Miniprotein binders against a7ua95r516to809. Designs and how they scored, part 121

Target 1, 294 residues: a7ua95r516to809
Amino acid sequence: ASLSLLSISDLVPDLQFIFFWMSNAIEILYFIQQKSPAYMQTIELMDDKAGSKESLLSATISANEEAMTILEEVIMYTFQQCVYYITKTLYVVLPGLLDCNPFGTEPSSEQCRRAAGVCVCAVCVMPEAVRRVVSVFQTTSDLLQQYQVHSEIQSQMFAYLFFFTNVSLFNQLIDKGPARGWFQRSRVLQIQASVKILLDWAKGAGHNHLAQKFFAKFCSTVTILASPPQQLSQMSWKALCAEHPSLKPVQLHRILTQYQLMAELGPLPIWQPSSEDEAYIYRTVDLLESFENH
Below, E stands for the ipSAE of ESMFold2; O stands for the ipSAE of OpenDDE; V2 stands for 0.75 times the mean of E and O plus 0.25 times the DockQ between their complexes.

## First folded at step 10 (miniprotein)

Design ad8 (at its last look DockQ between E and O 0.69; V2 from the best seeds 0.60)
Fold by ESMFold2, look of step 10:
Structure ad8 (fold): chain B 294 residues (1-294), chain A 83 residues (1-83)
Amino acid sequence: as target 1 above (294 residues)
Amino acid sequence: DPKEKVEELLREAERLLEEARKALEEGDFERAILEALQAIIEIARAMLKAYKHGTDPEVREKLLEILAKAAEILLRAEEELKK
């Protein structure tokens, strides 16, 4: 329904329309850029038998410029619309990664065994929450390839989708983690395992460099939270900042505060911010990340 | 009225497309290029306006059809002009 669970497969017809326009706009724009010098020269060299050559030349100059301008607008608009629709589906499925137990029962594996008697599906089984996120990424990749969208545009789209994923997961963990128990060590280890499955998909899909770049903040957070207390408590603030440059001082401070609480290391702060960072650990306006790309 | 504007743009794109088709058939390849470009401009405007204000399935089909045909004429006319 319109206000209920939105899946990527329900959006495919709309995405097909958008990708058709984006792909064709790119190709036509390229054509004009590459061919207009030649056909403009041909018009300029025409015999002016009826006195119409200068009018034709002037109109064609204007049409080239106007076409290139409007096609660039189409490309920008269609890209934004694709991202909008795809991130709406990501928004719905991403929270499941934080509640997922990847070490638990494998329902698809059980279903496969029950139906077939001998389960070949057990070779490659993915938890349902992870599968839902991967399905969005895989469907997007399939559509981009189906419409032969330029590889540079495909990379830009996945860069934004991974950026969106990182921001969504980080913000939810920081904002909802205390109430949901996500900072408990057993839960953090489950989250880490679930994200690894997603990162493995990105690597296999040829997007490893983008995933490494854009998941850095969330992965740093989980890495810190998964650290054994004895090892982490021996690290200085300066060392942690150097190992995790993606985290702002206010973010690192909040993560360490939650870590100390859940690891029961007592109420006295054990990580002292550097002098240059002292002013920034209280900037709560910088705690959560913005989804705005500019 | 956004729907009236979209219909106006579609009507103009269709007119230009037909003129481009005739120019191509008559061997006036320079004019076919111009008129195909003008059709592409109008149909792209129609698409941006129509999508902003909602999409009717009939309008979406027409938008795809006109773009594809105008692009084909543009490509054919340029190819013929090089001969």
Scores: ipSAE 0.749, ipTM 0.942, lowest interface PAE 0.5, mean pLDDT 84
Fold by OpenDDE base, look of step 10:
Structure ad8 (fold): chain B 294 residues (1-294), chain A 83 residues (1-83)
Amino acid sequence: as target 1 above (294 residues)
Amino acid sequence: DPKEKVEELLREAERLLEEARKALEEGDFERAILEALQAIIEIARAMLKAYKHGTDPEVREKLLEILAKAAEILLRAEEELKK
């Protein structure tokens, strides 16, 4: 099947099995980890009833270590598979977020129309492109909760998915934005509104801290681009660096250069990089974010 | 065949589980723990193979059943050792 037709709903049956095993493996691992010190100590304190107590203890220690190791491998594998499938669906839907006009009248979801006519729930009022992205995250959240996956693993999953989303959106905006007109003020405001809807969802889902942390680069970029020329032209390079610490000098320089071109601003001495940053603004290898830096 | 290998691991896990159950019934709680841990190892190996190659729902259900029983033996044996 072409990747373009793959929805998160189509993957739910496969994801359910993966999450089920991941949850069980985690539960058993934690059980062993919590109980191991107690039963080993108890074995050590018991009288030697039959055979070599030391041999039995050694075998038990070895089996415990092996069991934990192989369960960790199961957890790692299942986690990677979940991430793989979910990120594939994100890859398909994320480009639509940058082209989305959230101020347009889009029809409410078909499901809510059948029950109550015009549903004004938060999901029904979302633009379709935003709703598709949110649906991936919501389905992931629902599955993690359904299978009672440990909270730490849930946090790691969302951290990675937000990281992936930020890298994908940031790189697309920086690389393709000028050519696609995404640096135009009207388009930037649309992107800003769409991202706000996503962040509001993340906040409502209890992931506000993770969302703020991992979307920082994309949000900073959108904030700069959304700034009125009169306001942004009064900000020095140093002030912009301080306000947007998530951006590398090369990234900030690229954003400002493209903003200047789009806004038809003349040379702005106030945006000149400091002598300290001047060497870094030419590191084009650091311009785009890497998916490997997680 | 990956399926045959999963079934082999399942049979070994069932054998180990039976040994663990027997040890528990005999009051050999230390051995019950060891055999139950070994059963869990074989189940986890079967799980890894099952995911890599696909498995029958029946095999997955059986693996879960054995896993649950092994965990129960560990819990019971640990509780008895603390008396």
Scores: ipSAE 0.381, ipTM 0.783, lowest interface PAE 1.2, mean pLDDT 88
ESMFold2 (binder alone), look of step 10: mean pLDDT 79; pTM 0.739

Design ad9 (at its last look DockQ between E and O 0.83; V2 from the best seeds 0.77)
Fold by OpenDDE base, look of step 10:
Structure ad9 (fold): chain B 294 residues (1-294), chain A 83 residues (1-83)
Amino acid sequence: as target 1 above (294 residues)
Amino acid sequence: DPKEKVEELLREAERLLEEARKALEEGDFERAIFEALQAIIEIARAMLKALKHGTDPEVREKLLEILQKAAEILARAEEELKK
C-alpha cells in the first residue's frame, strides 16, 4: 500500500497488540525489579537453614538477570516498532500543517454532524490538516492509556514524537519555506495559528512541558518570522540570540537573511553576527536538524 | 523456520510453567520462582521472534496467556515466602 494512504486508524490493530505486549513486559519487569531483592534474601535465609541450596539461589539469580535483560529487549523492540509506525503516519500528515489555512471555513467532521448538527467541539473546529496531526497524537495517547503503559514510557513516547515533529516541520520550513512562500507574513500567521492549535491540544493532553521543550526551535522560527518588520528590525543579533536560545547561530542567520529578502529590507547592521558567532554562521551542516540527535 | 522456533519455545515455556505450578502446589516456592522465571525467559524469546517474523494469532494469544500465568505464580510464590 502506498504510504500516502496509510492512516493511523489502519495501524490500530497492529499497534494494539504491540502496546498490549509492551505493557505486560513492563509490568513483569517492574515486578521482578522490585521483588527480586526481597525474595532472593528470603531464599538465601531459607537455604542457610535447610542446607546447601546454593545452586538453586545462584541459578535463580542468573535466571532473574536473564529475565530482566530479555524483557528490556522486548520493551525496547516494541517501543521502537510503535515509534516506527506512528512516525510513518506523522510523516504523511505533517506537510499539510504548513499549507493549512486555519482561518478558512472548513466543514465540521462528518461524525459530529450526524449527532448534533454543527458541533463546536475543539476537534470539530480544527482545520482538517491540523485535525489529522492531532488524530495521530490522540490515538497514541488513547492506546497508551487503554493499555495502562507506564508513565515514564508514555513520556518518552511523546518526547520522541514531538521531537520528530519539530525536526520535520523545522527542516521543511527552513529548506522549502522560501520557495513555497511560507516566509510571507500571511502564510507565517497561518502556520503560527496551526501550531498554536497543536500546542493547545498538547497542553490539554497533559504534555505542555514536553511540547514547549521539543517544539522550541520551530516555535522560535515561526515567532521571528511572524514579527512585524518594525519590531524585528529594532532587535540586535545578540538580543535575538538571547530570546531564541534554541536556534543555532547558522539557523538564526538563515532565518534573518530570508526574512530580510522577503520583507525587502536593506542591509541591517544591527543583525550582524557577533565576532564570536561569525565562524558558526557558515556551518551549513548544522542548519538542518538531525533525526539522530534524540 | 521462525514459526517453528516460536512453537518450540512455546512448548518449552508451557513445560516450565507446569513445573512452576507443581512446585507452587508442593510448597516449594523457591523452585516455583526459578521455574516461573525460566518460563518468562522462553516466552519473551518467543515473542521477540513472533514480533520480528510474524506468527499465528493463536500462538501469540497462548504466549500472553502463559506469560500471565507465570507472572501470577511469581507473585504468589513471593507472597508465600514472606510469610
Scores: ipSAE 0.718, ipTM 0.922, lowest interface PAE 0.6, mean pLDDT 90
Fold by ESMFold2, look of step 10:
Structure ad9 (fold): chain B 294 residues (1-294), chain A 83 residues (1-83)
Amino acid sequence: as target 1 above (294 residues)
Amino acid sequence: DPKEKVEELLREAERLLEEARKALEEGDFERAIFEALQAIIEIARAMLKALKHGTDPEVREKLLEILQKAAEILARAEEELKK
């Protein structure tokens, strides 16, 4: 019952009014910002005489400033509440991506399965675990478009959602990967395929740049782990740092350690950390990422 | 009681909206702008309280209605001042 309350479909009614409030506040703030210089000048010109007209101008200047300030607070709060609801749902569904096999042939929906010979849609063919994550992103995109939220705010929201997704998946992989067998080669290739489906969604939705930027740490991790041993063993520590700047030394060190175990490689001299990085590879406090935006 | 505070702010916003509407109808566009801005301020405060503490759906719909009406008066008054 409680798991049902966390699904994105159960949260849509709450999200709808919050998006509607946010969209209206943005529109009104923009109107005031664009029009107030002109109407203030007109009011000033009409108040040629001293008295209550001058007092009205002063009061209107103050009201104008306060209205912009409070509308900015409404926008900030509604944005934060939207991301709160959405990320709570994402937190529940994201771990499934690490356990799924996207190479299966079964449709994800019972209804699509019954009509499989006639209906071939991307959502129905998609593995269930990936479908749940895409559904959250797609529902968010649909709501933003339905309420005509400004494109800049839409970009900021997806930047945060991709950041959250990156942190959640990376932390789960690093923390639980050894016990769950997620560093086994067949599993890494399954994870890579699942991530490709998410990246394809982001590209089709117009968010490719944001996904590349904010999903970078997890994508770098999967790219390294998916690399063939003969190829990866030719890349120095310095080269790997340059190719994957999103990874901290302690994180890269841990990833390479897990790779060596699964590929049955002994220590490689070419992977020895640089002198300046050697002090940082054991900083366990830096291993997992914070969900707080930097 | 946070819900009573939201309702208090809503009542004040409704009063300001009525004053803005009267000013617009009387051709006092300068006062209509001022009163509409004041209504927006009060209703936005109510919206912030409602976001923090929750409200029933009927109050949420009313809050948005008042915000939209105040914005309409602001826009009409601004348009009239340009004439």
Scores: ipSAE 0.787, ipTM 0.953, lowest interface PAE 0.5, mean pLDDT 85
ESMFold2 (binder alone), look of step 10: mean pLDDT 80; pTM 0.754

Design be1 (at its last look DockQ between E and O 0.94; V2 from the best seeds 0.77)
Fold by ESMFold2, look of step 10:
Structure be1 (fold): chain B 294 residues (1-294), chain A 81 residues (1-81)
Amino acid sequence: as target 1 above (294 residues)
Amino acid sequence: SKVRITIEVEGSPEVAEILAQVIRWLAEEAGAEEVEVRVEDGRVTITITGLSKRMAKYLLQIIKYLAEKYGVKVTYEIEEL
């Protein structure tokens, strides 16, 4: 099947084997790390009368370190492959968060609607666009659990997925927002509600700290755009920078410009950039985020 | 369906032998029925028997990555059992 239309469920048959090999390599590395001190102590206890203890210890350390380095490369490579497949599906579904209306009154699925008085699960009541994103995260979590991947690696994977989500959503909002009408008040409020549902899922899944850390730029953007004019107009440029440190000067300036257009406000003196920041509000190279940095 | 993979590693003997050790560990932990490493005439040959075709596919992808990273040449054959 074509990679351009793949859902996460279409990729699971391939992903499961990549997750398997990643977990396999992690287990071997962990085993060697646990045994390395004991093996070194055994060599240290050897009789040194033949003069071979030092050369044996040196050769053993060198061989083990080289093998462990290769295992770390395997883990890094398989981790990158997992992330590659997962982010490819995530990239396809993320724009839907910017287009959806999360204010529906009924559960999405027929079975969830029929059981609403008895049992309502959070996933069944999500707007479809949010559910598609959550399904990618949930499938990833299920695979990590299935293959018993070490919790440190699980956290690193979700940190990257949340970083990727933030960059993708922020860049699309900034780049396509004017043409798509995403800065209109009704759309901003819908976007804010959709993101809230996603963040609630992340909190319930035990990833609240990671989500708060890595969604900061996108969340700051939506928070500013959703703020009532009376509240926001009382905050100076300096105060806004301090409250939203994840936003670069050019990004904050662009967001305030769109806010002024949306709210039909004229220029506000209190939003004048500081002298230091004024040099940077036109640096278009800094407007969009790179997928290569956290 | 199960397969037998025969992997030949050509390059630095020291690097090829360490790679073969890591590949053996991966295959054995994965539950391969048999893993044989043979060194002859400066070549390292790894034979892995009893992995599924899909498991073998992704192991070979890892091996190709390692070969490129560490500057050795790898050729392989897959035989269905």
Scores: ipSAE 0.778, ipTM 0.951, lowest interface PAE 0.6, mean pLDDT 83
Fold by OpenDDE base, look of step 10:
Parts: C-alpha cells; sequence; structure tokens
Structure be1 (fold): chain B 294 residues (1-294), chain A 81 residues (1-81)
C-alpha cells in the first residue's frame, strides 16, 4: 500500500497489540523490581541449613537480573515498533501543515457532524491539515491511556514524537521553504497559526513543557520569519542568538540571509556574525537537523 | 479464535530457561489459560493455550526478536482451538 494512503486509523488494530505487550512487560518488570527485595529478605530469614542460603540468594538475584534485562528488551522493542508506525503516519501528514491556510473556512470533522449540529470542540474548528497531525498525537495518547502505560514511558514517547515532528518541519522549511514560498510573510503567518493550534493541543493534553522544549527550533525559525522587517532589522546578531538559543549559528545565518532576500533588504551590518561565530556559519553539515540526535 | 502455541527454544540452557520464564510471565499476564514449560536435554518447550490468534502472532514476533538478539534458535507451531 502506498505510504500516502496510510492513516493512523489503519494502524490502530496493530498498534493496540504492541501497546498491550509493552504495557504488560512494564507491569511485570515493575512487579519483579518491587518484589525482589522482599524475596531476598525472606531468604535471609530462612534457617541457614548447610550454606545453601547464600547460593540460593545469589542464584535468585542473578535469575531476576537476567529476566529484568530481557523484559527491558521487550519494552524497548515494542516502544520502537510503536514509534516506527506512528512516525510513518506523521511523515505523511506533516507536509500538509506547512501548506495549510488555518484562516480559511473548512468543514467540521465527520465525527462531530453526526452528533447533531455545529460542534464547537477544539478539534472540529481545526483546519484539516492540522487536525490530521493532532489526530496522530491524540490517538497515541488515547492508546497510552487505554493500556495504562507508565507515565515515564508516555513522556518518552511524546518527547520523541515532538522531536521527530520538529526535525521534520524544520528541515522541510529550511530546505524547501524558499522554493515553496514558505518564507513569504503571509505564508509564515499561516504556519505560525497552525503551529500554535498544535501547541495549544499539546498544552491541553498535559505536554506543554515537552512541546515547548522540542519545538523550540521550529518555533524560533517561524518567529524570526514572522517578525516585521522594521523590528528584525533593529536586532543585532548577538541579540538574535540570545533570544533564539536553540538555533545554531549556521541556521540563524541561513534564516537571516533568506529573510533579507525575501524582504529585499540590503546587507545589514547589525546582523554580521560575531568573530566567535564566524567559523561556524559556514558549517553546512550542521544546517539541517539529524533524526539520530535523540 | 483461541490458539495453542508450542515454542521450542534451542541454545544455551541458561538463556533458554530465562527466556522461557519471561515468555511464561508475558503469556500469563495476557490471560493465557495454560502455560507449560518443559526442559529436556537442553531444549526448552513452551506451550501456551488460550490466547487469541492476533495476540499470539505479536507475541511470536517479540520472541523472534529476542531469539535473534540472544542467538538462540526458536521454532513454533500454532494450532487453532
Amino acid sequence: as target 1 above (294 residues)
Amino acid sequence: SKVRITIEVEGSPEVAEILAQVIRWLAEEAGAEEVEVRVEDGRVTITITGLSKRMAKYLLQIIKYLAEKYGVKVTYEIEEL
């Protein structure tokens, strides 16, 4: 099946089983970790008949440690499988977020149309492109809650998904943005509004801190591009670096160069990189984000 | 439909036994009706009864992954109950 036809809804049946086994493995691991000290104490309280107590204790400890190691591998494997399938769906829907116009009138979702009248829920008022992205995250959240996955694992999953989303959107914007017209102020404002809807959803879902942390690069880029020329031209290189610490010097330099071209601004001495950053602005290898850095 | 899965693990007895124990725990937690583990001559046989076909299929994928990681040979049969 073409990747273009893959929806998160199509993957839910398979994801349910992966989440099920992941949750079970976590529960078993937690149980062993909690019970292990009690078992050790029980063995320690037994009458030391012929030195068998120390050997039994050692054997039990070793067996439990090995079993826990295997369970950790099950958890890691199932986690990776979940991430693999979810990121495949994100890969398909994320480009639509850069092209959508959130200020347009789009019809409400089919699900809310059935429930009688105009649904004013946050999801129904979302643009279709934004709703598709949010649907992936919401489905993931629902599955994690349904199978009562430990909160730490939930946080790790959302951290990775937000990381992946940021890298994907940032790289697309930097690489294809000039050619696609995404650096035009009107388009940037549309992108900014779309991202705000996504961030508002993340806040409502309890993931505000993670979203702010992992979307920092993309948000900084959009913020710079959305700034009026009169305002941005008054900001020095050092001030911009300080305000947008998530951006590498090479990234900031690229953004400012493209902004200058788009806004038809002449060379701005105030945007000249510092002597310390001058060597780094030419490191094109650091321009795009890597998916391996998380 | 419910299935009976028979899993044979060949390899290091120590690794096979621990793997079998983990598989038992996973199957029991999943609501298996019966889980039997037999150890004979360095072969470990695990028989799991009462899981759905879909649950069993994903369990086997996990087992296959573990087998590859730990360098043990795993064979399995599935019978519909």
Scores: ipSAE 0.660, ipTM 0.903, lowest interface PAE 0.7, mean pLDDT 90
ESMFold2 (binder alone), look of step 10: mean pLDDT 85; pTM 0.830

Design be10 (at its last look DockQ between E and O 0.94; V2 from the best seeds 0.79)
Fold by ESMFold2, look of step 10:
Structure be10 (fold): chain B 294 residues (1-294), chain A 81 residues (1-81)
Amino acid sequence: as target 1 above (294 residues)
Amino acid sequence: SKVRITIEVEGPPELAEILAQVIRWLAEEAGAEEVEVRVEDGRVTITITGLSKRMAKYLLQIIKYLAEKYGVKVTYEIEEL
C-alpha cells in the first residue's frame, strides 16, 4: 500500500555509473596483474644491490598485493551495490507473475508499438507482468555488455538475480498462496506458463544453465502442483523426493498438503514421509528460504 | 558539470599512501583531467579535477566504503568548476 513502484528505467541514470566504476576497477586490476613481473625485473636492475635491493623488492611485492586487494574490495562493493538496486526493482515486479494470466492476454496496438527494437512476435505474446521482469534482466544484460564487464562477473550477477527471483517467488507462493488462491489448478497452470517465458528468455540470453540451477525449487513446486491427480497419486513420497531434490521435506509436505486441499483428496498412504524424513516435515524454520546465500 | 574533489586520508602512512594510489588509478582510468597526490606526515591529500558531478558522487561512495573497511579517516570537499 505504501510501497512505491520503481521501474528499472528510473534507476539506469544512477546505476550506469556504478557499473562504470566496477568495470573501471576490473580493468585496472587486470592491468596491474599483467605488469607485476616486469616491474620486479626493473627493480632488480637497480645499482644498489646489497640488502637494500632485497628489502625494496619485498616491500614492492607487499604494496602491490595490498593495492590489488583494495581493488578487489572496490569490485566487490560495486557489485553488491548493483545487485542491491536491481533486486529492489525486481522484488517489486515479481509478485505480478503469480497474478498473471498469460493465456488471456490479447495483443494490442499499444503493446506492439512499444515493442520496437525487439522480436515483435515474442513481445506481442508476452504479458505485461512477465515483460516487467524480463525488462530488469535485459537491462542488466545490456549494462554489463555496454561496460564490457568480465564474463565471470556477469555470470555471478545473473546467478544471484536468478537465486533472488527463485526465493522471492517460492516464499510468496508458500506464504500468500492460500489467501490469494494461487494453489488452484487453473492458477498454477497460468503461473507455470509465465515462468516458462522467463526460462525461454534466460535460454536465449545464454544463461540456461544458471536458470535451470537457481529456479529449481520454484519450478519443482509448480510442476508438482500442476500434475494431474491421477498421475501424482501414483508417485510415492520417496519418488517425489528423488524427482525434486531441491525441495526440503517440510516444503514437499506443505506442497502436497495444499494439493490435497485443492484437489479434494484425503490423506494418501503413498505420500507418507519416509521414516528418515518424518522428523523434518514439521520444521517450520526450514519452510521459507533465506535471501542470503549460506 | 565538471568538479574538483579534494580528498584527505588520515591513518597509518603506508596504508594511506596505498589507498591514495588506488584512488589515483581509478580517477586516471576514468579520464580525470588532473590528479595530484600530496603526502604530509600521516596525511595524504588527493586532488582530482575534471570528473562529472555524478561520477564523483559514486567515486566518493567507494572511497567512503574503503575508509570504513580499512579503518582510516576520510574527509572531502567538492568544488564545481
Scores: ipSAE 0.778, ipTM 0.950, lowest interface PAE 0.6, mean pLDDT 83
Fold by OpenDDE base, look of step 10:
Structure be10 (fold): chain B 294 residues (1-294), chain A 81 residues (1-81)
Amino acid sequence: as target 1 above (294 residues)
Amino acid sequence: SKVRITIEVEGPPELAEILAQVIRWLAEEAGAEEVEVRVEDGRVTITITGLSKRMAKYLLQIIKYLAEKYGVKVTYEIEEL
């Protein structure tokens, strides 16, 4: 099946088994970690017949450490497999978020229509493009909860997914935005509204801190682009750097340059980079975010 | 449908035994009806009975990954019950 037809619902049957094994491996690892001291104490309390205690203790410790290492590998592998499948579905649905008009009238979800006729739940009032993205995250959350995955692993999963989403959206906006008209004020406001819906969902799901942290770069970009020309033209380069510390100098410079072109503003001396940043604004290799920096 | 899986591990005895122990724990936690581990002449054989075919399939993928990572030769057979 072409990647374009892949939905998160199609992957749920396979993901369920991966999450199952991941959860089991975590439980086993935790059990060994907690019981290991008790086993050692039990061995220490045995009668010391001819130095056999120290040898048995050493062998038991070594075997447990190696077993724990293998279990960690199982956890890492299953985690990576989950991320791999989930990010594939995100890759398909994320572009729709940038083209979404959240101010349009869209029909409620089919599930809620069948149950209640008119549903005003948070999911039903979402634009379809936003709902598709939220559905991936919600399905992931539901699976993590269903299999009672440890909270730390849940946090790591969402951290990576938010990271991936931010990189994907940021890179698309910077690279394709000018050509697609996404830097136009009306389009930027649509993007801002769509991202707000996603962030509100993340807040409701208990991931507010992670969402704020990992979406900072994309949100900063959208905030700058959504700013009225009268307001943004009064902000110095230094002030913009201070308000948007997640943006590299080369990224901020690109955003401001494109904003200037779109708004038909003449050269603004107030946006001139500092002498310290002047060398960095030409580092085009740092313009786009890397997926490897997580 | 439930399956019986027979896994053979060839490699350093210590590593093979530890791998077998981890596989045993995973299978038991998954609700396997029976898990047997046999060690003969440097070969470790693990027999798992009572897992679903789908559950077993993903377990085998994990085992294959571990085998490749640790440079251990693993072979397996699946019998439907």
Scores: ipSAE 0.699, ipTM 0.917, lowest interface PAE 0.7, mean pLDDT 90
ESMFold2 (binder alone), look of step 10: mean pLDDT 85; pTM 0.827

Design be11 (at its last look DockQ between E and O 0.92; V2 from the best seeds 0.78)
Fold by OpenDDE base, look of step 10:
Structure be11 (fold): chain B 294 residues (1-294), chain A 81 residues (1-81)
Amino acid sequence: as target 1 above (294 residues)
Amino acid sequence: SKVRITIEVEGPPEVAEILAQVIRWLAEEAGAEEVEVRVEDGRVTITITGLSKRMAKYLLQILKYLAEKYGVKVTYEIEEL
């Protein structure tokens, strides 16, 4: 099946089993970790017949450590499989977010229309492109809750998914934005509104801190591009660096250069990089974000 | 449909036995009706009864991954109950 036809709903049956085994492995691991000290104490309290206690204790410790190591591998494998399938679905739906006009009138979801006729829930009022992205995250959240996955693992999964989403959206905007017209003020405002809907969802889902942290680069880029020329032209390079610390000098320089071209501004001395940053603005290898840095 | 899975693990006894123990725990936690582990002449045989075919399939995928990582040979047979 072409990647273009893959929906999160199509993956749910397979994901359910992966989440099931991941959750079970986590439960077993925690059980062993919690019971191991008590079990060792029990062995220590037994009558020391012929030095067998130390050998039994050592063998038990070693066996438990090895078993826990294998369980950790099961958890890592199942986690990676979940991320692999979920990110494939995100890869398909994320480009639609950049082309989305959230100010248009779109029909409510079919599911809510069937249930209530006119639904005003947060999901039904979302643009279709935003709803598709949110649906991936919501489905992931629902599965994590359904299988009672440990909160730390849930946080790690959302951290990675937000990271992936930020890298994908940032790289697409920087690389294709000028050619696609995404740097035009009207388009930037649409993107900003769409991202706000996604961030509001993340806040409502309890992931506000993670979303703010991992979307920082994309949000900073959109914020700069959405700024009026009169306002942005009064900000120095140093001020922009300080306000947007998530952006590398080469990234900020690229954004400002493209903004200047789009807004038909002449050269602005106030945006000239500092002597310290001058060497870094030419590091084109650092322009796009890497998926490997997380 | 429920299945019976017979897994054979060939490799260093220390690795094979611990792997078998982990698979036992996973299967028991998953609601297997019966899990039997036999160790004979350096071969570990695990028999799991009562898992659904789909659950069993994913357990075998996990096992395959572990087998490759730890350098042990795993073979299996599935019988529909």
Scores: ipSAE 0.718, ipTM 0.925, lowest interface PAE 0.7, mean pLDDT 90
Fold by ESMFold2, look of step 10:
Structure be11 (fold): chain B 294 residues (1-294), chain A 81 residues (1-81)
Amino acid sequence: as target 1 above (294 residues)
Amino acid sequence: SKVRITIEVEGPPEVAEILAQVIRWLAEEAGAEEVEVRVEDGRVTITITGLSKRMAKYLLQILKYLAEKYGVKVTYEIEEL
């Protein structure tokens, strides 16, 4: 079972049945919800030889609501199982997105650049690390569509997957970035390009709003780090907070500290936190994000 | 391959019967060839015939979750056809 966590394609045989039961339960719940008013109307029109009509209606409504509650539990459980398996594969593949070079690999770098000037389709392949992440999202989308899962449930699933992706990438960057050299400008530009490919997938799949909402923290981080020193050094703490509301004070402070080290800048008075924020820049318990915030 | 699942639900009759009804709906919508429900004092028996082995596996996982959630005892056996 542990070996199947490395690739989404290894999980499809299991996921398809979980999606099947989720969709099955949704269809039944919808059918029951549509029939409840009609059932009540039919009872009201019939002769009441069994005595109190209100007593029969109350018992019927109660039993129907209990069954619908159980169906909702089935939907929630199957949804959670899908998310569990999918995020296991995301957890494995997401770190590679921070290490990849989307502009080229050694054997095919020249061919990809040349093909971009003429024809790209046969030779230029999405970087492997990005492909692995996109494959998880695309496979999930394909399964949701194959089993005709209700659009609201599809949106909720991608909201969680994008939230998970944001937390994973942000935490890895903050935690491992100094040791891995991820704050170097050339590396940040490569990361930015890789994330753009992922965002383009989300836009083409109809999830642009969700991606914009849930990737905001990671995207803000990369935007700040990619800024030229001449431009960033002229922006005050207040201006940076206003442009990047998704970042907590401790997070913005850490990002600026790493930027100073990378750009070999001394302390800048303009980056001094406001008095309101100064108490928060040392809250290291708030530095990394929790996977349980949705 | 197709299987027959025999499920026994033991617990409060009102809960066991509603669970059995939901399982019946799920199995029928999934295309089970036959679904039988027997009710005896304190025990509900559900027999589902004609689901694939993989489909039955995940239905039983759902049932295990529901059993824990609603405080009923569930046992089952699977017979390959």
Scores: ipSAE 0.751, ipTM 0.941, lowest interface PAE 0.7, mean pLDDT 83
ESMFold2 (binder alone), look of step 10: mean pLDDT 84; pTM 0.815

